# Designs tried in a protein design chat: VHH binders against q9x234. Part 5

Target 1, 288 residues: q9x234
Amino acid sequence: RTFSEEIKEELVNVPFGSREEVISELLGFIKARGDLDVKSRHIVFSLHSFAASRRLLNLMKYLSKPVSEIIVEKSHNIKKRYIKITAEYSESFMVIEPFFDVALFVSFLRGLFLSGGSMTNPRYHYHLEINLFEEETLALTRKSLKDFFNINAGIIELRNTRKLYIKSIKDILVFLEAIGVQRKLEEIDRIVTERKVIGDVNRTVNFIEANAIRTANSTARQIRAIELIKENMGLENLPEDLRRVALVRLRNKELSLRELGKKLNLTKSQIYSKLKRIIKIAERFGDV

## First folded at step 16 (VHH)

Design x5
Fold by OpenDDE, last read:
Structure x5 (fold): chain B 288 residues (1-288), chain A 120 residues (1-120)
Amino acid sequence: as target 1 above (288 residues)
Amino acid sequence: EVQLVESGGGVVQPGGSLRLSCAASGFTFSSYALSWYRQAAGIERELIADITRGGSTNYVDSVKGRFTISRDNSENTMYLQMNSLRAEDTGLYYCAAKYPAKRWEPRDYWGQGTLVTVSS
């Protein structure tokens, strides 16, 4: 089961509120996945989630609206399972305005998420999205998310649909809590914490490694420079101070500049300066 | 528009009783936690009683055993039965509605208040 489906399964058991809340949730389903058949006065829901389907059926039962047909299309591709639920259409469902009452809005969001929403496993990426075609509904949803929850959601227009998305893990958690998720929030918190720890460790390790590599490269360059000088002019022809540094560097290839300085009673800066001069001399003889 | 309207306040003698009402409109009343607050002169507003969506009630010690908070979801009304009133109970009484939330802070709805005066 996908992470999204696990969340949706939990939502199946969210207690019903008032009739208005139930209708608001149904409205979420309608807006996301409901198609009105004007000829038959029925609404057809096309769902991809069994959990969503169960929730929808429970809502319809609560509202005493009979479901006339349930079709499960078996696609060879598990990803293309369609559950079509046909029910009697009532205009009363569309009269509710869920955007002005937080209780109604939360219910609406629940229906919207169940029918058209998904969430990426937070182990990999922080992303929650809702697919909705109607632009006005998306805009109102975005506005209400901001007004009620201070959630910053984006909207993307795709060829055949529109997508509302939330990227902030903080906002995702607020969203999930609002629509009735409880148990999975704890799991997400654990995952986020773990990911943070791993990320911090990796950054630290990478930093250490990068510094080590830089140091190694610098040391290698110094050694090459000294060797070039040795081959072309001899170390005995270097100024005495540079010769000393060159000899100590060759004998102690693993030591840091600070450690070299200690051996010669020089500061790190002095050693660096002398090595730079050595490199400059070596450059006369070739690439260092 | 969300509205909370308190009523039932007035002047009563010590030991007397009053029943306050809070009539709500413009929101799904049954989905909200409800509370009574009071503000005495020169004192900060204080929570005195609350009732959850499920009907669980809580009281501050000063009113426990004397006051009873209740709600009627069918009438969108919250009540506060006040018995054995004392001079210390004098103040402006406010009703409030709050949507339960943990990770966000929705706006609380407040009434305008009703005055309760307990005096001999």
Scores: ipSAE 0.529, ipTM 0.808, lowest interface PAE 1.1, mean pLDDT 91
Fold by OpenDDE, fold request of step 22:
Structure x5 (fold): chain B 288 residues (1-288), chain A 120 residues (1-120)
Amino acid sequence: as target 1 above (288 residues)
Amino acid sequence: EVQLVESGGGVVQPGGSLRLSCAASGFTFSSYALSWYRQAAGIERELIADITRGGSTNYVDSVKGRFTISRDNSENTMYLQMNSLRAEDTGLYYCAAKYPAKRWEPRDYWGQGTLVTVSS
């Protein structure tokens, strides 16, 4: 089972609200996956989700609208099953305006998501999308998402379809809560929190490692500088304070600047300054 | 158009009773949590009672045991039965409807208010 299907399965059991809410949800199905057969006055829904199909059938049952046919077709692509549900068309379904009442809008969104929506597993990527061809409905949906939920959704125009998408995990969570997801939402919260912790740990580790590498490189450079001086002019020809630091650094290659300071009764800053002077002297003899 | 219209306010003696009504239209009443607020002179508006979609009720301590909030979804009306009224209960009473949400803040609907005066 895909992550999307798990969410949709949970949505099958969302309690029905008012008749208007139920109709609004059905309208979501119609707009996303409904084809009107004008000749027969029927609507044909083409769905890819069994959960979505079950929900649709429950909605139709609630509304006392007969379903005339259910066909399960195997697409040429072995991985995609199409469920075609044929039901009687009613003009009453299309007169509902879901964009002015949040209760109707969330029902509408539930229908859109069930029939045409998908979500990636949050363990890998944050992405929610709804496939919808009708430009006006997409625009209104995007506007309402912003107005009611402060969700910033994008629209992508493709050759044969349009997609509404949400990338922010915060917005995705709000969306899912709005359409009635509860149990799965808690799971997602846990996953997101875990990812955040892991990310923070990784960043911290990387920072520590980077600093360690820098320190190691700096130490190596200091040692090279001292050795170069030793070979070209001798350490005995250094100023006494620099010579002392050079000898201690050479004998204690594993110590930090702070630790070197402790041994010499100098501050980290003083040690750093003296080593910098040593490096400068060494640069007279070659690359350090 | 969304409308909330309060009624039932008036002048009553201490120890008396009033019943407020809030008639709602223009939205799906049964899907909203409902609340009564009041505003006394010189004081900020305060929540005094609420009722969930499922009918669960909450009260502030000052009105607990005296006031009862209820709803009739078939009539799109919310009620506030006020018993044993006190002078401190004087104020403008507002009806409010809020869509339940945890992760977002939906727009609240408000009435214009009804005046309740408790005086001897």
Scores: ipSAE 0.464, ipTM 0.785, lowest interface PAE 1.3, mean pLDDT 91
Fold by OpenDDE, look of step 16:
Parts: structure tokens; sequence; C-alpha cells
Structure x5 (fold): chain B 288 residues (1-288), chain A 120 residues (1-120)
């Protein structure tokens, strides 16, 4: 089972609200996956989720709207199942305006997500999307998400469809909570927390490693510089203060600048400055 | 248009009773948690009672045992039965409707308020 399907399975059991809410949810199904035939007065839902299908059937039952046909088709790709549900519809379903009442909007969103929505496993990346072809509905949905929930949803226009998407995990969580997800929300929270911890650890480790490498390189360069001076001009020809630092550095290759400073009764900055001068002198004789 | 209209306020003697009503329209009443607030002169508005969608009620200590919040979803009306009224109960009483949410701040609907005066 996909992560999306697990969410949808949970949504199947969300208690029905008012009749208006139920109609609003049905409207979500209609807008996302309903094909309306006004002449025959039928609507055909094309769904890929069994959970979504179950929910739709329950909604229809609640509304005392009989389903005329249910067809399960196996696509050429063994992995994709199509469930076609045909029912008689009434224009009364279309008069609902879900965008002005948060309760209706939430129900509408639930229907949209169940029928046309998906979510990636948050272990990999954060992405929630809803397939919605109708441009006006898409725009209104986006606006209402912003107005009611402060969710910033994006829109992608594809060749044959449009998608509304949410990338922010914060917004995704708000969205899922709004449409009635509870148990899976807790799981997502755990996953997100775990990822954050791992990320922080990795960043810390990388920082430590980078610093270690930098220090090692710097130390190596200092030693090379001193050795180069020793070979070309002799350390005895260095200023006394530099010679002292050079000798201590050669004898203590593992010590930090601070530790070197302690040995010489100098500050880290003073040691650094002197080593820099040593390096500059060494550069006269070759690459350091 | 969303509307909440409070009624039932007035002047009452200490120990008396009042019943406030909040008539709602323009939204799915049954889907909202409902609350009564009050604001005394010079004091910030305070929550005094709430009732969930499912009918569970909560009260602040100062009104426990004296006030009863209830809702009638069929009439889109919330009530506050106030018994054993005290001078300190004097204030403007507001009804509010809130959509339950944990991760976001829902838009609350408010009434205009009804004045309750408890005086001898």
Amino acid sequence: as target 1 above (288 residues)
Amino acid sequence: EVQLVESGGGVVQPGGSLRLSCAASGFTFSSYALSWYRQAAGIERELIADITRGGSTNYVDSVKGRFTISRDNSENTMYLQMNSLRAEDTGLYYCAAKYPAKRWEPRDYWGQGTLVTVSS
C-alpha cells in the first residue's frame, strides 16, 4: 500500500457531518474525478483508490442516491486499477458553494483529496498534490486554502491536466488535519522529527569534519613552510620570535594554535600571526 | 452572510436568573464549537463557557454550577442559562463560533453582544 492509500483508508471512516457537508464532499469527488453527462443525467467517477471508492459509495448511500454501475478495470499496467462508479446525479449537488464556509470547504477538500489527491512518503520528500482539471475550481481552492488555512499551494499546468500542490510540511500537516486525518498525522510527525534530527546530526558531523580538515591542512602547510625554510635558509636565520614559534610547531605537530600559544605564553592570534609570517617567508623558496 | 445575534440580556437582581440566546445563520452551525464570552468594564474579554460539536461542555470556575451552556442544532441556537447571578457577572456577553482546529487558527465568528446587568 502506498502512503496515500493509507491516508485515504483512514479518511473512509471520518464521520459524516451535516447533509451539506456530505454534499460538499461529494462535490469534491465530482470536481476531481466526475464526468458529468447532462443528457443522460449520470455521473461517472473514475477512481484509482479502493478507499476513495468506498468513501464515495458511503456518501452516495447517505444521500440515498443509487449507484447504477460499478466497474473495476485492470489497466494494461497491472499496478493500476480503475474503478468506475456510475450514478444518477442532480443539479442540486452543484449549487453548493464550498468556498465560503470552512466546514464545507474542509469536506470539499476531503473529497478532492480522496478522489484526486496523493502524498509522497514523508521519509523521502514532502509533497502533496491534487489533480484538478477545472481552472476556476483550482483557483478558488487555492485562494480558500490561503484564506482559511494560510496554506500556500502551487499550481502546475500540465498538457492534459492541472495540479494543485503543497510542498511545505507544515502546510501539508494542516491540510491533512483539516480533512480529518489523525493517526497518520502522528506518524508523519514522527517521521518529520526523525528527519530533522538526522539532518541536524549530519550537518554537525559535516561541520566538524570540515573544520578538522581545515585545521589539518593548515597545520600541514605550516610544517611544510617551516621545513622549506629550514632547507633553504636555515631556521637560525629567522627572527628570534619566528624561530621560536617554528621550532615549537615542528616539535608539536598535533597541537592546536591555542595550545601552542600556551607553550610560548602567546595568544592564539599572536601564534597565528607569526605562523603567517613564516609561511610568507617560505613562499620565497617555493609553493607551500 | 454569517450572523450571530445574542439576546436575553437585561437588568436582574442578585440571585436572579437570565437565559441568553445566540441565534446563528449563514454557516454550518453543527460543525462549529460554540462559546460564551463576557467582558466586564475595564476587563478583557474572557471565555466563560464552551460546548463542542459533540455537546461536551466546559466552564470557568467562576460560573460552574450556576451557568449552563447548551445548543440546539436544529434551531441553530446556543443558550446560556444563568442562575444565581452575582454583581460580578455584570458585563457584555458575546457568543462565538469556532471551527475546531489544532494546527491552524480558524476564523471565529462573533456576535454583537448582549448586556447583562446584575444590580440591587
Scores: ipSAE 0.594, ipTM 0.840, lowest interface PAE 1.0, mean pLDDT 91
Fold by ESMFold2, last read:
Structure x5 (fold): chain B 288 residues (1-288), chain A 120 residues (1-120)
Amino acid sequence: as target 1 above (288 residues)
Amino acid sequence: EVQLVESGGGVVQPGGSLRLSCAASGFTFSSYALSWYRQAAGIERELIADITRGGSTNYVDSVKGRFTISRDNSENTMYLQMNSLRAEDTGLYYCAAKYPAKRWEPRDYWGQGTLVTVSS
């Protein structure tokens, strides 16, 4: 069972509120997965989640609306089964305006997510999507997410695909709370905390490793420079102060600049400046 | 479109009673937490009672035992029964509604207030 499906299983048990809230949730199913035939007065829902199907049946029973067919069918192109539910259409389903009362809007969002939404496992990535092709409804949903919750949702558009998405974990948690998730929010909170701890450890290790690599690269460059001078010019032809530094560095490849300075009675900055001059001399003979 | 309208205020003697009403429209009343606030002259508006969508109530100490908040979701109306009124209860009484949330900040909806005067 996917992480999305676990969330949808929890949403099945969200208590029904007012009749208007139930109709608003149903409108979410209609907008995401409903195929309306006005002449026959029926809607066909194509769902991939048994939890979503169960919730839809519960909504229709609450509204006392007949469900005439339930068919489990294999998807033609993706070898995935889906559930078709055929139900009586009522004009009252379409009168609800979910965008102006947050109670209706959260119900509408629950229907959208159950029928056409998904979320990645937050252990790996933070991403929540809703399939919502109809442009006006998508725009109103995005605007209302901003107006009620300050959620910044994005849009994915490809050839015949439109999706609303949320990537901020803060915004995802707000969204999930709004549609009625409780237990799964606690699990996500633990995951977020765990990822923060792991991230803090990794940043510390990366800092230590980067410093070690930078120090090793600096020493390697100094050794390379001294060897170029030795091979092309001879160390005896360096000024005495540089020759002494070059010899001590070559014999003590593992020592820090401070430790080299102690062997030569020089400060760290003095030894650094002498090594810099050595590197400049060596650059005449090749890459350092 | 959202509207909260208080009524039932007036002038009463100390020890008297009043029943305030808050009639609501334009939102799903049953899903909101509701509250009463009061504002005496020269003082900031203070919360005095609240009631959750499930009917749980809370009161500030100064009104406990004297005031009772209630809601009637079938009538979209909240009430405040005020008994044993005191001069200090004089003020403008506001109803408010707010959708319950932990991770985001819902709008507060306010009425215009109803005046309660307790005069010696």
Scores: ipSAE 0.789, ipTM 0.912, lowest interface PAE 0.7, mean pLDDT 88

Design x6
Fold by ESMFold2, look of step 17:
Structure x6 (fold): chain B 288 residues (1-288), chain A 120 residues (1-120)
Amino acid sequence: as target 1 above (288 residues)
Amino acid sequence: EVQLVESGGGVVQPGGSLRLSCAASGFVFSSYALSWYRQAAGIERELIASITRGGSTEYVDSVKGRFTISRDNSENTMYLQMNSLRAEDTGLYYCAAKYPAKRWEPRDYWGQGTLVTVSS
């Protein structure tokens, strides 16, 4: 089962509220996946989720509206399963205004998500979307998401698709809570926390690697300088304090400045100063 | 249009009783948490009783055992039964409604208040 389907399975069990809320949820199914057949006065829903289909059947049972046909078939075009449900409609379904009472709006959103929504597994990245072709409904939904929840949803309009989407994990969690998700929210919270920890570890590793590269480059420069002095001047002609440092550096190429200082009873700053003077002397004989 | 209208306030002697009502319209009443607040002269509004969508109640200590909050979803009305009234209970009583949420901040809806005066 996909991550989206797991969410939809939880939504099947959200308790029904008032009749108006049930009708508002049904309106969400209608707007996302319903085709009105004016000849027969029926609505045909085309759903890809068994959970969504079960919820729709429960809504129709509550409303005492018989479902006349359920067909499971495969689309030859894209080779995917879908479920067609034919049900009777009432004009009373269309008088509900889902955008002005947050109780009706959360029910409407639940219907939209069940029928036409999906969410990427948050282990990979954060993305929730709803396919919703009707322009006016899409715009009103986006506005109401902002007005009630301060959610910043985007709209993507392509030739054959229209989508409402949410990419902020904070906004996704608000959306999911609003439509009735509880257990899956805690799973998502754990995933978000785990991703933060992994990100912090990666930043630490990158810092350690960059520091190691800087240290290696500095050591190579110091060794080059000492070898130039040895070849062109002789180490015996350095002041004794610098000669001592040069010899210890050559014998201990892997040691940090702190570790070299320990061998010579010098602070890190003192040994740095002496190595800087060695480099300055070496510059007389070539590039360091 | 959301509307909350309180009624049932009045003048009562200490030890007496009053029943306050809050009639609601313009929203799905059964899905909101409801509460009563009290405002005495010169003091900020204080929560005194609340009731969840499911009917669970909470009270502040000063009214516990004396006041009973209830709701009737079929009549879109909340009540506050106030018994053993004291002078300290004098004030303006407000009803409020709020949609339950944890991760976002729903709007609070308020009534205009009904006055309760307990005078000896």
Scores: ipSAE 0.748, ipTM 0.893, lowest interface PAE 0.8, mean pLDDT 88
Fold by OpenDDE, look of step 17:
Structure x6 (fold): chain B 288 residues (1-288), chain A 120 residues (1-120)
Amino acid sequence: as target 1 above (288 residues)
Amino acid sequence: EVQLVESGGGVVQPGGSLRLSCAASGFVFSSYALSWYRQAAGIERELIASITRGGSTEYVDSVKGRFTISRDNSENTMYLQMNSLRAEDTGLYYCAAKYPAKRWEPRDYWGQGTLVTVSS
């Protein structure tokens, strides 16, 4: 069993979020490994991972979408098995835009990784890849990784294949954590520590920097959301508690959530929750 | 050409129902957040209902339980089912699609509006 498969097995049991998140994850499967047969109006998923297959089936079950066929084929290459899962295509699968909401994006990433992703054993090399053919989706995924998580992903084009890759162990860890990996993440940490290849200091510095950037991006998103609301419906039409947070955020763009909380006599968590609500409201008016 | 065309407006008695439609063309409909606005005489345009790309809906308090916003991406159409209409619901109703993906290229589209009159 490969290291990748072990990770994927863990991901099979990640709890489902909202229906939208589930659809977003399914969309990841579709984009990475789904082929639409226009004539039959069916989608065929070609998977190499049993874990991925199980997850896909669970998603479909959750959405009450029947699977019409499951075929296990032996590849000409003795070493690879393909699992083909056929289901009726629904336009509802394509309703979700995963790139503008972090929760949806994370779900989307999970689907991408499960269906088309791989990771080398960190004992040997730090490398995570996701097969993604569609250029637009690839670009958006790369951008969103940067925007939401400050992950620097590269793109490789080899022959007729496109791949997104992450080389930084720091970024790999952030990625895996985001999509719901827990146990294997700890194992990776141990392995990395043992290799002493990345000085603890550098890792910490990089992590701090990544977090700083993430925070900055998050702040920017918050501000955009508030401004969008202001422009379209007015802040006066927000609930009082949200309005207060919105105003304070606009006036104090440099402050952390904790510091904002102090100003409003709220916890960081409360501020975060309210800002999420604000962002959700802003989503009525477009991308934030 | 980008177009949003509202339809379904008219005169209805209090307690009646109307269904508004907003037909969209010329842009990627599924990527946009959609909303219904209304403007009563002498009052500023107000947001009354919204639906996200993912299908999440929000309503102002005055229409909660009476109005239902929905979207059909396959038909590029947004709907507003209005039940239990009141005189206060009278106004010009606008559909909007908004997608501020890029700060330098905001894309907001509006319909021409459809008139709803609730009168005995």
Scores: ipSAE 0.000, ipTM 0.253, lowest interface PAE 13.7, mean pLDDT 86

